# VH-VL binders against q9nrl2r1430to1533, part 242

Target 1, 104 residues: q9nrl2r1430to1533
Amino acid sequence: GGVHELSAFEQLVVELVRHDDSWPFLKLVSKIQVPDYYDIIKKPIALNIIREKVNKCEYKLASEFIDDIELMFSNCFEYNPRNTSEAKAGTRLQAFFHIQAQKL
Below, E stands for the ipSAE of ESMFold2; O stands for the ipSAE of OpenDDE; V2 stands for 0.75 times the mean of E and O plus 0.25 times the DockQ between their complexes.

## First folded at step 17 (VH-VL)

Design g5b20 (framework fv_iluzanebart)
Fold by ESMFold2-Fast, scan of step 17:
Structure g5b20 (fold): chain C 104 residues (1-104), chain A 124 residues (1-124), chain B 107 residues (1-107)
Amino acid sequence: as target 1 above (104 residues)
Amino acid sequence: EVQLVQSGAEVKKPGESLKISCKGSGYTFDDHWIGWVRQMPGKGLEWMGMIYPGDSDTYYSPSFQGQVTISADKSISTAYLQWSSLKASDTAMYFCARQTFDFSSGDYEYFDYWGQGTLVTVSS
Amino acid sequence: EIVMTQSPATLSVSPGERATLSCRASQSVSSYLAWFQQKPGQAPRLLIYDASTRATGIPARFSGSGSGTEFTLTISSLQPEDFAVYYCQQYDNWPYTFGQGTKVDIK
């Protein structure tokens, strides 16, 4: 138990979670709500998984962290057609991420 | 380090309202589903429902839909189970539990930590 | 909903003996099955998840097997502290469901 020191990765994840367009990415896509998701997406990931990996010191390189965030966006664009609210949110959040990631 | 601490035992009369709590600590509360389980005296475990505190997404088991309300206040890392009007058949032990996940697959898997339980007794 | 059926309802064994507990699902749950131990007055304790993976801190005498609809929990060389009620639980489909429990009692 106790307080954990925030890393650069945790600070960035906190900023992503706070963003208005984070709603499709906060947690894994529900099998209950979207039954075909896991037939199409073979490597599911979400911000809660990435934050836990940061807290467990699973990322050894910035590139590994960036790869997981990019996988999250790639999954969004693979599953969701371009005109959906999910794909639009993903496009805006990814642009925000690219700006923030420059400081890693 | 991870702990779920539930509120104390309750003795109520039929028709009264009640709200019991489950406080998480030692992890990022917003990032894990919290489930509620009922155990009637001398009986087995029944899944009631679950909530994701980060966005308040909630699922109820069909037999509990409309019978209880599950909510959470992420600012104080606490989940709640509430009845608007208790009945004698609500007499039971109520447990909360945290869902975990596998980093490699990203899949939600199983419930690893449990609260100690809250005994609710409803009698006239 | 998926119905989980456990057998036997009660298993009477002596310390040092092997106990084998069965759990059947009404339809396939793949390997999304957990086993819990509950002692009187206590919360359930996770023993096994993903049908066969022991949870952290669980003694090696506990093992799980099976997939699809048929699952088994085995306790080799039963210890006095193992007398308890055991529940299986599927987490493949909502609503999540428990079996009715198997009570492991002293002979």
Scores: ipSAE 0.664, ipTM 0.883, lowest interface PAE 1.3, mean pLDDT 90

Design g5b21 (framework fv_iluzanebart)
Fold by ESMFold2-Fast, scan of step 17:
Structure g5b21 (fold): chain C 104 residues (1-104), chain A 124 residues (1-124), chain B 107 residues (1-107)
Amino acid sequence: as target 1 above (104 residues)
Amino acid sequence: EVQLVQSGAEVKKPGESLKISCKGSGYTFDDHWIGWVRQMPGKGLEWMGMIYPGDSDTYYSPSFQGQVTISADKSISTAYLQWSSLKASDTAMYFCARQTFDFTSGEYEYFDYWGQGTLVTVSS
Amino acid sequence: EIVMTQSPATLSVSPGERATLSCRASQSVSSYLAWFQQKPGQAPRLLIYDASTRATGIPARFSGSGSGTEFTLTISSLQPEDFAVYYCQQYDNWPYTFGQGTKVDIK
């Protein structure tokens, strides 16, 4: 009996979740704290949803997985002005993702 | 596959402290909100609050704010509900429940799995 | 907070009959409404979510309808195992709130 290997998508999501800049992306934006978010963002997504989709084998192609991660960053930059801590964290995490995604 | 298992029944006196637990298994514990619900004897269900174990973000219902503390230890996939000083009016069944989401909409939704409940009896 | 009101408090029906349970919200909850079944000594069991979608494993005799402030749970051809208390719950706004329950018992 060997070690259980994570899929490439599972491994990458774990690395994103553990990254210092993942805090704006761990879960969906709170309607209580940010009431206008869902008026502006029409396709909300977060790392917990992406991880569940990976676990349920919802991604048939690497491009579908990459599209969901990119949607998450796109939502961040659409809602948050570029000088915010959220946008800055998103910029750094997206750069990290692009480097890691080369392995997919 | 998905299970929430709660700690056993408790019998306490007013003024005592208590911490009850809810252990999740069969899913990624860190990625789902865990809610706590009170049911007083012969009465209906009341939301007390909820916690996201991945970052410990917590919301309390206004009637329970300051009455209880909700916490989680993600290293052992366990959520907690705690009283610093119990009252007779805390006598109730306490349930934990897991929130889920629809992958097509991407939004948090409803509570799909529930623990078996912990009966807490507080009497002098 | 949003107040959920259920009616009737108790519904007495015979096996094989149809039961219709109502749930009313004090303000619109869109379709963010769930129905739960609870039997004595047991945890609540999810029946319906998003007002009309049956949860996995729930028999077709259970159906939900409504949106906004008025919701209905219908149980067609009641079986003996369906005698229980039924709760509606809104998850549109925090704090989430339950109705007070409708008890479905034997006539």
Scores: ipSAE 0.669, ipTM 0.887, lowest interface PAE 1.3, mean pLDDT 91

Design g5b22 (framework fv_iluzanebart)
Fold by ESMFold2-Fast, scan of step 17:
Structure g5b22 (fold): chain C 104 residues (1-104), chain A 124 residues (1-124), chain B 107 residues (1-107)
Amino acid sequence: as target 1 above (104 residues)
Amino acid sequence: EVQLVQSGAEVKKPGESLKISCKGSGYTFDDHWIGWVRQMPGKGLEWMGMIYPGDSDTYYSPSFQGQVTISADKSISTAYLQWSSLKASDTAMYFCARQTFDFESGYLEYFDYWGQGTLVTVSS
Amino acid sequence: EIVMTQSPATLSVSPGERATLSCRASQSVSSYLAWFQQKPGQAPRLLIYDASTRATGIPARFSGSGSGTEFTLTISSLQPEDFAVYYCQQYDNWPYTFGQGTKVDIK
């Protein structure tokens, strides 16, 4: 990836962070509040980690960036039952992401 | 360049209120936990608590719950540690520290950068 | 809370000598252990995280080892600037806890 791709990734992360449904994804799930999360989820990730990876130029391809965002949603749906506020927020934010990712 | 800059030394009397600050720069302030650590004169380090500025999620060590208030103002990239009524036993150096990530060794969250410390002296 | 115990309390060594510092956790912290160096009047400086990974800019003479409950920090050839207090810290469980420190002093 080039400078244009990194700017596009940063803008998309900013849009995700500002979205009303971003609250379950801003930071890693707390081991203090949810002790069994890390027994179930083996590759945890969150928007703050993805933003730092963008800022440190760790994404070389758009597919790598998209894969990390999709991993974040996949983790949400694996841990949280469909009827939870977390899963519902994830469903709406993922739909928003798919629309915005068409710009990449 | 990542920096945490803390407010200057304070000399107070028991019963007075105090709020000290820790200003972050050179990184996305909202995306990293800020921890507070106490070091009493001639003693070791004690975790007090931590705050995530992006959503104000806060954790206190049991020994400090109810003794202090941790807050942050993300608009000015500043975290705060506050006492409503100081005691002589609050005399200490107070440090703030930033949590970071290691992507190559796994997603590990540990504290890397530290502020210079704020000396608080409480005596009558 | 997890109690971290460091030994010895004070280690007197000559420049060029090897220093070995120990840290024990009251229960397993896996590899979620960091080592910090603190000089008088200064903030702590991160040396090692994940039990054995050197932080950026830390000289190769510093090495960490161990997992579970027993950890060691080794300074292979002590330099004059290495005389300081060293703290271990676990970040596996909240509240995070520090050892009481080992002071490395000149003999």
Scores: ipSAE 0.687, ipTM 0.895, lowest interface PAE 1.1, mean pLDDT 91

Design g5b23 (framework fv_iluzanebart)
Fold by ESMFold2-Fast, scan of step 17:
Structure g5b23 (fold): chain C 104 residues (1-104), chain A 124 residues (1-124), chain B 107 residues (1-107)
Amino acid sequence: as target 1 above (104 residues)
Amino acid sequence: EVQLVQSGAEVKKPGESLKISCKGSGYTFDDHWIGWVRQMPGKGLEWMGMIYPGDSDTYYSPSFQGQVTISADKSISTAYLQWSSLKASDTAMYFCARQTFDFESGYWEYFDYWGQGTLVTVSS
Amino acid sequence: EIVMTQSPATLSVSPGERATLSCRASQSVSSYLAWFQQKPGQAPRLLIYDASTRATGIPARFSGSGSGTEFTLTISSLQPEDFAVYYCQQYDNWPYTFGQGTKVDIK
């Protein structure tokens, strides 16, 4: 169980990172470019942090992994208005994630 | 075992170009910012800039903007610091460092692992 | 830019004594403050991050405290290997900035 779960999480994160719509999610939102982000978003997260948690065996259950990915999308939609390129990328990547997560 | 290994010492003349390297191993290179720090002889540490290898996003400290170029080649897990024309005032030890995350807080990033340093001497 | 000021410039202490090093930021950096140790000819070594969290492998005699603009690094019982230069660094705002360093010397 645990070894296969970690391999599955690793594969899924790699697929998310490689997706064309991953660009808003690769790393934490820059305080240099978006200084008010951290006044609004209290639990920031990004794909690089999630991948590090996978590599450090921090996820014990698939639900914990899924919760972190969903938090990432929730943050995107909370900060970014619906008509932004970030929100549109997030909508498409979230749909892709839901299809892939069916296999977990 | 996370390691950053830098290229060897360089002795150059003013006006020459130079490119030094920092190779990461033991972690996912694309997922961590790599920063460059200058230490002039007998002086403290100065932040020069940083690059995110995964998308080549780059930031420079105002004092170093236009003075150096920071780049990375993620296919060989290597970051670079480059000068088009060296000056005697560039004589210093140059360190690379990896930025990581405080997972418990989920917000804070700090530099944990450092390369051994590359000594650059520029003299006539 | 945020200016980091360390005091004292040099601290002379005997082995086994407590050393207290100060770091002040020109504006609030919340808790986004790290402490590094550097010995001659070596790269800096991370001691403390997030103002008070000890890095992996760092002895318990090292502790950090503070938030906002005033920070302290304490070494509770100095060992021979602790004589070095110590730097504070803020990572709240870009450009990231270091203090000028405090040199801890044998008395």
Scores: ipSAE 0.654, ipTM 0.887, lowest interface PAE 1.3, mean pLDDT 91

Design g5b24 (framework fv_iluzanebart; at its last look DockQ between E and O 0.64; V2 from the best seeds 0.72)
Fold by ESMFold2, look of step 18:
Structure g5b24 (fold): chain C 104 residues (1-104), chain A 124 residues (1-124), chain B 107 residues (1-107)
Amino acid sequence: as target 1 above (104 residues)
Amino acid sequence: EVQLVQSGAEVKKPGESLKISCKGSGYTFDDHWIGWVRQMPGKGLEWMGMIYPGDSDTYYSPSFQGQVTISADKSISTAYLQWSSLKASDTAMYFCARQTFDFESGYIEYFDYWGQGTLVTVSS
Amino acid sequence: EIVMTQSPATLSVSPGERATLSCRASQSVSSYLAWFQQKPGQAPRLLIYDASTRATGIPARFSGSGSGTEFTLTISSLQPEDFAVYYCQQYDNWPYTFGQGTKVDIK
């Protein structure tokens, strides 16, 4: 993408990381703490990986960036029951993302 | 350029405290695990533990649990290894290492960059 | 803890020849296996991760193979700078563990 798209991706990732509800998404889920996670979730992703991909200009289209962010939320909702702290955090962060993504 | 720069060599007596450091640069420090590895004189390598600076999540190898403290100060991109009371058996070289990701291999995580090492000598 | 066993302890090889280093895990580590090179007074240097993927900047003469419990590092044509100690390391299960090392010496 162009200068404006790359700056927008960077800005959005920074805002997602700073959000109070980012805590389930900062890094890949630990196999030590959640042994069965990778039996269920086949395409894991987290904000640190997405930030690295933005920093390395790995996203060629805005849709690729949006797809990774939405995959992150989809994984959360697939693994976690809706009333868990993780799923509630995911719901709030996804709503925030949708508002900010309108600026792309 | 990714770099890990460790604090200088230390000569200590048993019972003294010590905190050694590992400063990361050239990458987003918060987003990568930092591990600590011990190498006793003439011996192989042993993982001691690791910390995620972004949220301070920390794991210790069982042999080192309660023996050392691993911490980080993300405001200065620095990880620490510390002892409250050194023993002669703590004489060793200590390395820090950074974990990263391989996007082409399905986000495989692995340790890629190492600090230069900090020699700690504990003798009376 | 997963025990990593390397063989041989010392491998004597002439420059220009092939070196083959073995690493065995006490249980399957899938492909979560790395190889490191260490010279005296230096930090380990990553050669191979994911059992067979060469790290950035590592010469093509270094190759890794294997999966599960049996792994091999091959140096196809030894150069003077390759005489060092080599460690395998599993990162499948915490705590991560190293093999005891294989020293590659000049024959």
Scores: ipSAE 0.676, ipTM 0.898, lowest interface PAE 1.4, mean pLDDT 92
Fold by ESMFold2-Fast, scan of step 17:
Structure g5b24 (fold): chain C 104 residues (1-104), chain A 124 residues (1-124), chain B 107 residues (1-107)
Amino acid sequence: as target 1 above (104 residues)
Amino acid sequence: EVQLVQSGAEVKKPGESLKISCKGSGYTFDDHWIGWVRQMPGKGLEWMGMIYPGDSDTYYSPSFQGQVTISADKSISTAYLQWSSLKASDTAMYFCARQTFDFESGYIEYFDYWGQGTLVTVSS
Amino acid sequence: EIVMTQSPATLSVSPGERATLSCRASQSVSSYLAWFQQKPGQAPRLLIYDASTRATGIPARFSGSGSGTEFTLTISSLQPEDFAVYYCQQYDNWPYTFGQGTKVDIK
């Protein structure tokens, strides 16, 4: 771990944020736009929260970081039907993540 | 340390345009909502709206929709509040504030750090 | 919109006394309520969020309680620096709304 591991997590989050399919995941789903989201999703998370956890050294294991990213995708597929632009973006971004996570 | 630094006081005439700023430092600017709050002289606090600098998603309070424009330039970590045509009733102190999260709760969103305020005086 | 009502408008207390401030929401805001302190010429300062959680650096004499529609801020032993205006703010529903404020003044 240490500084090298923190750099790896930060670099991966930066790459996810910059990906064209990151738009559903940049920040928490808006209660203004999607009022029923928080009735269905009990552990909401987004890339901005994950990035702040990385910056505050909240992840002690790579598996904890991976679990939070996977939770984010799981929430997407739980709430959004398969034919939605959100679910399609999530599918592509998750595949990208799985390839990049092999470097961790 | 997290800081929000606002632009200096402004004295304007009705009908003039104005753009005030709020510069963030000490955190990842793109990852936190910036809210704007008005306080008229001797009065309480009013939410105006907020922007997420990372994607420019913006919400306005119904009372301020169409009255102001909120924007941000993430390349210089700065949020803006703008009037196309000021009115005397716009005379107020304007604050910016940063939203954060409680990691333990996962979703508790609240505004923690505030700028020092920008006094805007509109008189003829 | 959710209307936040604070009482009393002004509370006069002596140093060392307990101050109790009330905030009422027109509909349930669960625990999504914050308390702010504002001194003349200064920006608001976050005291309490999530109804009862003290913000970093806030003295233990400040405590928040309540849920739903009824909330209380308590200052257990008022210090000279605590004379200020206090605002409650709900962040359960947009637009976010503030109470009108309670001024805590010297008796």
Scores: ipSAE 0.698, ipTM 0.902, lowest interface PAE 1.2, mean pLDDT 92
Fold by OpenDDE, look of step 18:
Structure g5b24 (fold): chain C 104 residues (1-104), chain A 124 residues (1-124), chain B 107 residues (1-107)
Amino acid sequence: as target 1 above (104 residues)
Amino acid sequence: EVQLVQSGAEVKKPGESLKISCKGSGYTFDDHWIGWVRQMPGKGLEWMGMIYPGDSDTYYSPSFQGQVTISADKSISTAYLQWSSLKASDTAMYFCARQTFDFESGYIEYFDYWGQGTLVTVSS
Amino acid sequence: EIVMTQSPATLSVSPGERATLSCRASQSVSSYLAWFQQKPGQAPRLLIYDASTRATGIPARFSGSGSGTEFTLTISSLQPEDFAVYYCQQYDNWPYTFGQGTKVDIK
């Protein structure tokens, strides 16, 4: 709970969360709102989970962190048609991520 | 260390308004749902609702929909439960609880840490 | 809503004995089932989640089993500090719901 110097992973997650297009990814998709989501998506993930993994030092390699972020977007594009607000947001956020990930 | 600390006991009269609080610490407050549970004297536990501080997404149990308001101020890591007009039947212990997730297994979310409870007594 | 039914309402056992608590769901909740322990004047404490996974710091004498609609909490050898009320809770469907509780008291 104290003030900590953010690692590169922490900083990137903060930037992703603050992005205007992060809303589909802030937390796991609600089964209440999307009952069939977990019938389709078998490896669900969201920014809150990724941040938790970062906080617990679960990522030993940058590639592992990147893989989880890419999985998050992959899930979005798998479930949501390309003309949905979610998919469009995902497209923009992923582009942002790819730029920021170069700092890793 | 994860902690949820709730505001102190309340003694109110019917018709009065009330807002109790639950402050989280030791974790990223924005990233976990906070739920509220009622326990009437000598009775069991009842889910009231939950809120996601990160975006203020909120769900109410049908029995409590329109009866209470759940809110959060993520700037101070605090969730709230409030009544506009208390009834004697609102006398109960109220708990807040944090929902977590098992990222090893993916999407499993469960409530792991609880506040100490806030006793609300409503009587004439 | 999904109705959770626990049995028995009260379970009297002696220290050192095995305690078996049952929880039934009115419809399948898969493995999204948790067990809580509550002592007088205290908040519930998570014992088991995902039907069979012990929460951090929970003694090995506590175990959960079951899936779908039938669940069991077992205390292999009851300790003095285990006398309390136990609740099951499903988190498969909103609204989440608790069982009415089983009181484990000393025989």
Scores: ipSAE 0.832, ipTM 0.933, lowest interface PAE 0.6, mean pLDDT 95
ESMFold2 (binder alone), look of step 18: mean pLDDT 91; pTM 0.921

Design g5b25 (framework fv_iluzanebart)
Fold by ESMFold2-Fast, scan of step 17:
Structure g5b25 (fold): chain C 104 residues (1-104), chain A 124 residues (1-124), chain B 107 residues (1-107)
Amino acid sequence: as target 1 above (104 residues)
Amino acid sequence: EVQLVQSGAEVKKPGESLKISCKGSGYTFDDHWIGWVRQMPGKGLEWMGMIYPGDSDTYYSPSFQGQVTISADKSISTAYLQWSSLKASDTAMYFCARQTFDFESGYYTYFDYWGQGTLVTVSS
Amino acid sequence: EIVMTQSPATLSVSPGERATLSCRASQSVSSYLAWFQQKPGQAPRLLIYDASTRATGIPARFSGSGSGTEFTLTISSLQPEDFAVYYCQQYDNWPYTFGQGTKVDIK
């Protein structure tokens, strides 16, 4: 139940953070570096926010956790053209996530 | 319990180098920006810059760009503020502070926890 | 750089009286404004964030209001421990900037 789900979320977030392709997702996109990001993306999220939500037990269902991870990837693909390093990293990390999420 | 602990007071001569520290505990250090604030004797607070320990991304206030170096070692949950060559005008209290974020809006926001400060005195 | 201007520079108040401190931004910072209290020899203490939200553990006598460019911190019934310097700080745009401070001292 709930204990196994929380442990699984913690493990998966740690695996995502340590992945070579996590660099665009570690922290919220900088308004300093990317001024128009927040004009386009209306619900920003990053791995640091998701990890804190896991640690504070804010996810009641596995689907809520999965939705936040998928939102993170959706934001990446919405903002970044598919030929960019960000979009390529996102594509590979999302594939890794889908494989690991089968354990949830 | 979230805590930021800074290194002790320093007394230096002009031209000397110095590196002071800010150690975080009680939270995931890699996931929060750490900012540095200067307060000269009898004066107000000034933002110097900030670092994200997870990837070492840094921002400097224009007044401090090139004057100091901000770095972090995430393996020991410690952020640093460094001078290559101190001036008498660097005499001040230096604070570190942790930035939080809003889960709903997805924005970095206010600074919720502060270190106790490191007094740096530079005199000949 | 957004310039934060506080007034008055010094406010003399008797215990039990109301204190009102002002903070003005040179351009809009929406509601991305915090108030800090600092006592001699101590680190700043967060009082208010998002212009009007009290930080955890902060007494109800402290309240913040305003948006855009004009902000106010009110202490409804000043206690002896409230004599300190108060700073406003915007976090809307980098570089983040503080006001110069308002010193609240005994009348």
Scores: ipSAE 0.495, ipTM 0.860, lowest interface PAE 2.2, mean pLDDT 91

Design g5b26 (framework fv_iluzanebart)
Fold by ESMFold2-Fast, scan of step 17:
Structure g5b26 (fold): chain C 104 residues (1-104), chain A 124 residues (1-124), chain B 107 residues (1-107)
Amino acid sequence: as target 1 above (104 residues)
Amino acid sequence: EVQLVQSGAEVKKPGESLKISCKGSGYTFDDHWIGWVRQMPGKGLEWMGMIYPGDSDTYYSPSFQGQVTISADKSISTAYLQWSSLKASDTAMYFCARQTFDFESGYYNYFDYWGQGTLVTVSS
Amino acid sequence: EIVMTQSPATLSVSPGERATLSCRASQSVSSYLAWFQQKPGQAPRLLIYDASTRATGIPARFSGSGSGTEFTLTISSLQPEDFAVYYCQQYDNWPYTFGQGTKVDIK
């Protein structure tokens, strides 16, 4: 065993995962459902990968954590047209993230 | 430590239903795909399908589509493999496996931890 | 489906010898290939992922190489505990597929 102490990054990721608009971001975009995604997006990422990196202490600076979250949103807006449910969810979740990131 | 613990061996008759389980511990269960693999006696390994417990998204291999149901209950960190009507040809060892990530590349998941297996025997 | 073909089906070697196992994909899988070891009555054990990266705790005598369609697992100096069946598996495209296995047996 051992005790897992939640970091500030873990708490923020948990809040993002629980948000109603997290559904496009929980896991990597499916190559089965969206076969051209990986031809367009060269640095894919999702909340499950970010959470695992947090849990394995892969982020040495808060800026690295913030950069990965922002990359996730940037990928969403690059791939998805502005009027899609994915882009709209991303816009709302990004605004929520910016408010919560002030606590870091 | 990361562990996947599967339910015990089953002996069933053709036509019976069955649900076997795979319980994860030592990691965030909701964040990792769980795959199911069949190994018929004396044969190699076959991917059956996988589930993402966080949202219950599920993929089946074409050979197993419609033959089994994969599900998960994230509140108890458990994935399931279920048959509505067993056939003698379902006699096999069934393994569950957890996928993880290569953080350096950031791409695609490989399966790093495996359950001990559940032996299912279907005979008349 | 991507078909994975392993050769030979059976490889007979003596302890201390080098074993070389081959795995071929019917189309490119880039480097998204894993090698597993399975002993009788046991679950598969991950040895190599991303074609050439050793999993945690795997002895240095195990090495993987290759990309695209041709892959090799090498065991540099076979130990008694290394006699097992070895499987390659691609995870580039769904459905994920295994090779048929190579049995490494004692002469």
Scores: ipSAE 0.502, ipTM 0.855, lowest interface PAE 1.8, mean pLDDT 90

Design g5b27 (framework fv_iluzanebart)
Fold by ESMFold2-Fast, scan of step 17:
Structure g5b27 (fold): chain C 104 residues (1-104), chain A 124 residues (1-124), chain B 107 residues (1-107)
Amino acid sequence: as target 1 above (104 residues)
Amino acid sequence: EVQLVQSGAEVKKPGESLKISCKGSGYTFDDHWIGWVRQMPGKGLEWMGMIYPGDSDTYYSPSFQGQVTISADKSISTAYLQWSSLKASDTAMYFCARQTFDFESGYYMYFDYWGQGTLVTVSS
Amino acid sequence: EIVMTQSPATLSVSPGERATLSCRASQSVSSYLAWFQQKPGQAPRLLIYDASTRATGIPARFSGSGSGTEFTLTISSLQPEDFAVYYCQQYDNWPYTFGQGTKVDIK
């Protein structure tokens, strides 16, 4: 723990947010636009929530941070069929994340 | 400290355009919805709509759809509420509010911080 | 749209008394309900969210309860600074809606 881990989590979230494939993950899925999402996904999460948790020092272990990011991708693949732009963006962003997470 | 600072009071005539502002500070502006609430003199609170500054996604309450425009400029951490043509019935206090997250449920949001309000008076 | 109805419209109490305010939703909002305090000339102040969770810095004399369609805000041992208008607000469904308010004033 400490300053270096906090900086690493924040840097990684910033890089994820700036990635071209982050658009399905920036904020919680809208119930207005996708009414059945919350019938299927019981633990919704998004990058803005994860970033807030990082800034509030809610993650005590790197594994907790990684688990929340992986939950975000798992939700994407559970809701969205493989041929969707959402699932394709998720696949590419997850690969990027796995490379960056090696630094943690 | 989280703060939302709104522009000053406005006195306008019917038919004039107006754009009022709400500037956020002390948090990551792009990551929180900004909502707009109207309070007519002596009346209660009415939800007008909200915007997510990170991608400019915007929702309007049905009663305000087409009456106002909500926008944001994330480069200066500022949200806007705009009228193309004011009516006397637009006389009200307008509040902006920051919505935040419920970490337990992760789904619904509530208003945690509010701006001080902008009084708009429209009369001839 | 979900209609929120508050009662009573006005509650006259003396300092030190208990105040109980009611809020009813036209359909279930689960526990996605907040309570706000507003004093004249001021912005609303968040008191309670998720029906019963006190916001940071809110005194313990404020408590919320209820779920579904019926909710209560209780102020134990009312202080002079507590005389204000109180609003409930649901955030279960869009558009988000407020009750009309309950004014707590001095007897």
Scores: ipSAE 0.625, ipTM 0.883, lowest interface PAE 1.2, mean pLDDT 90

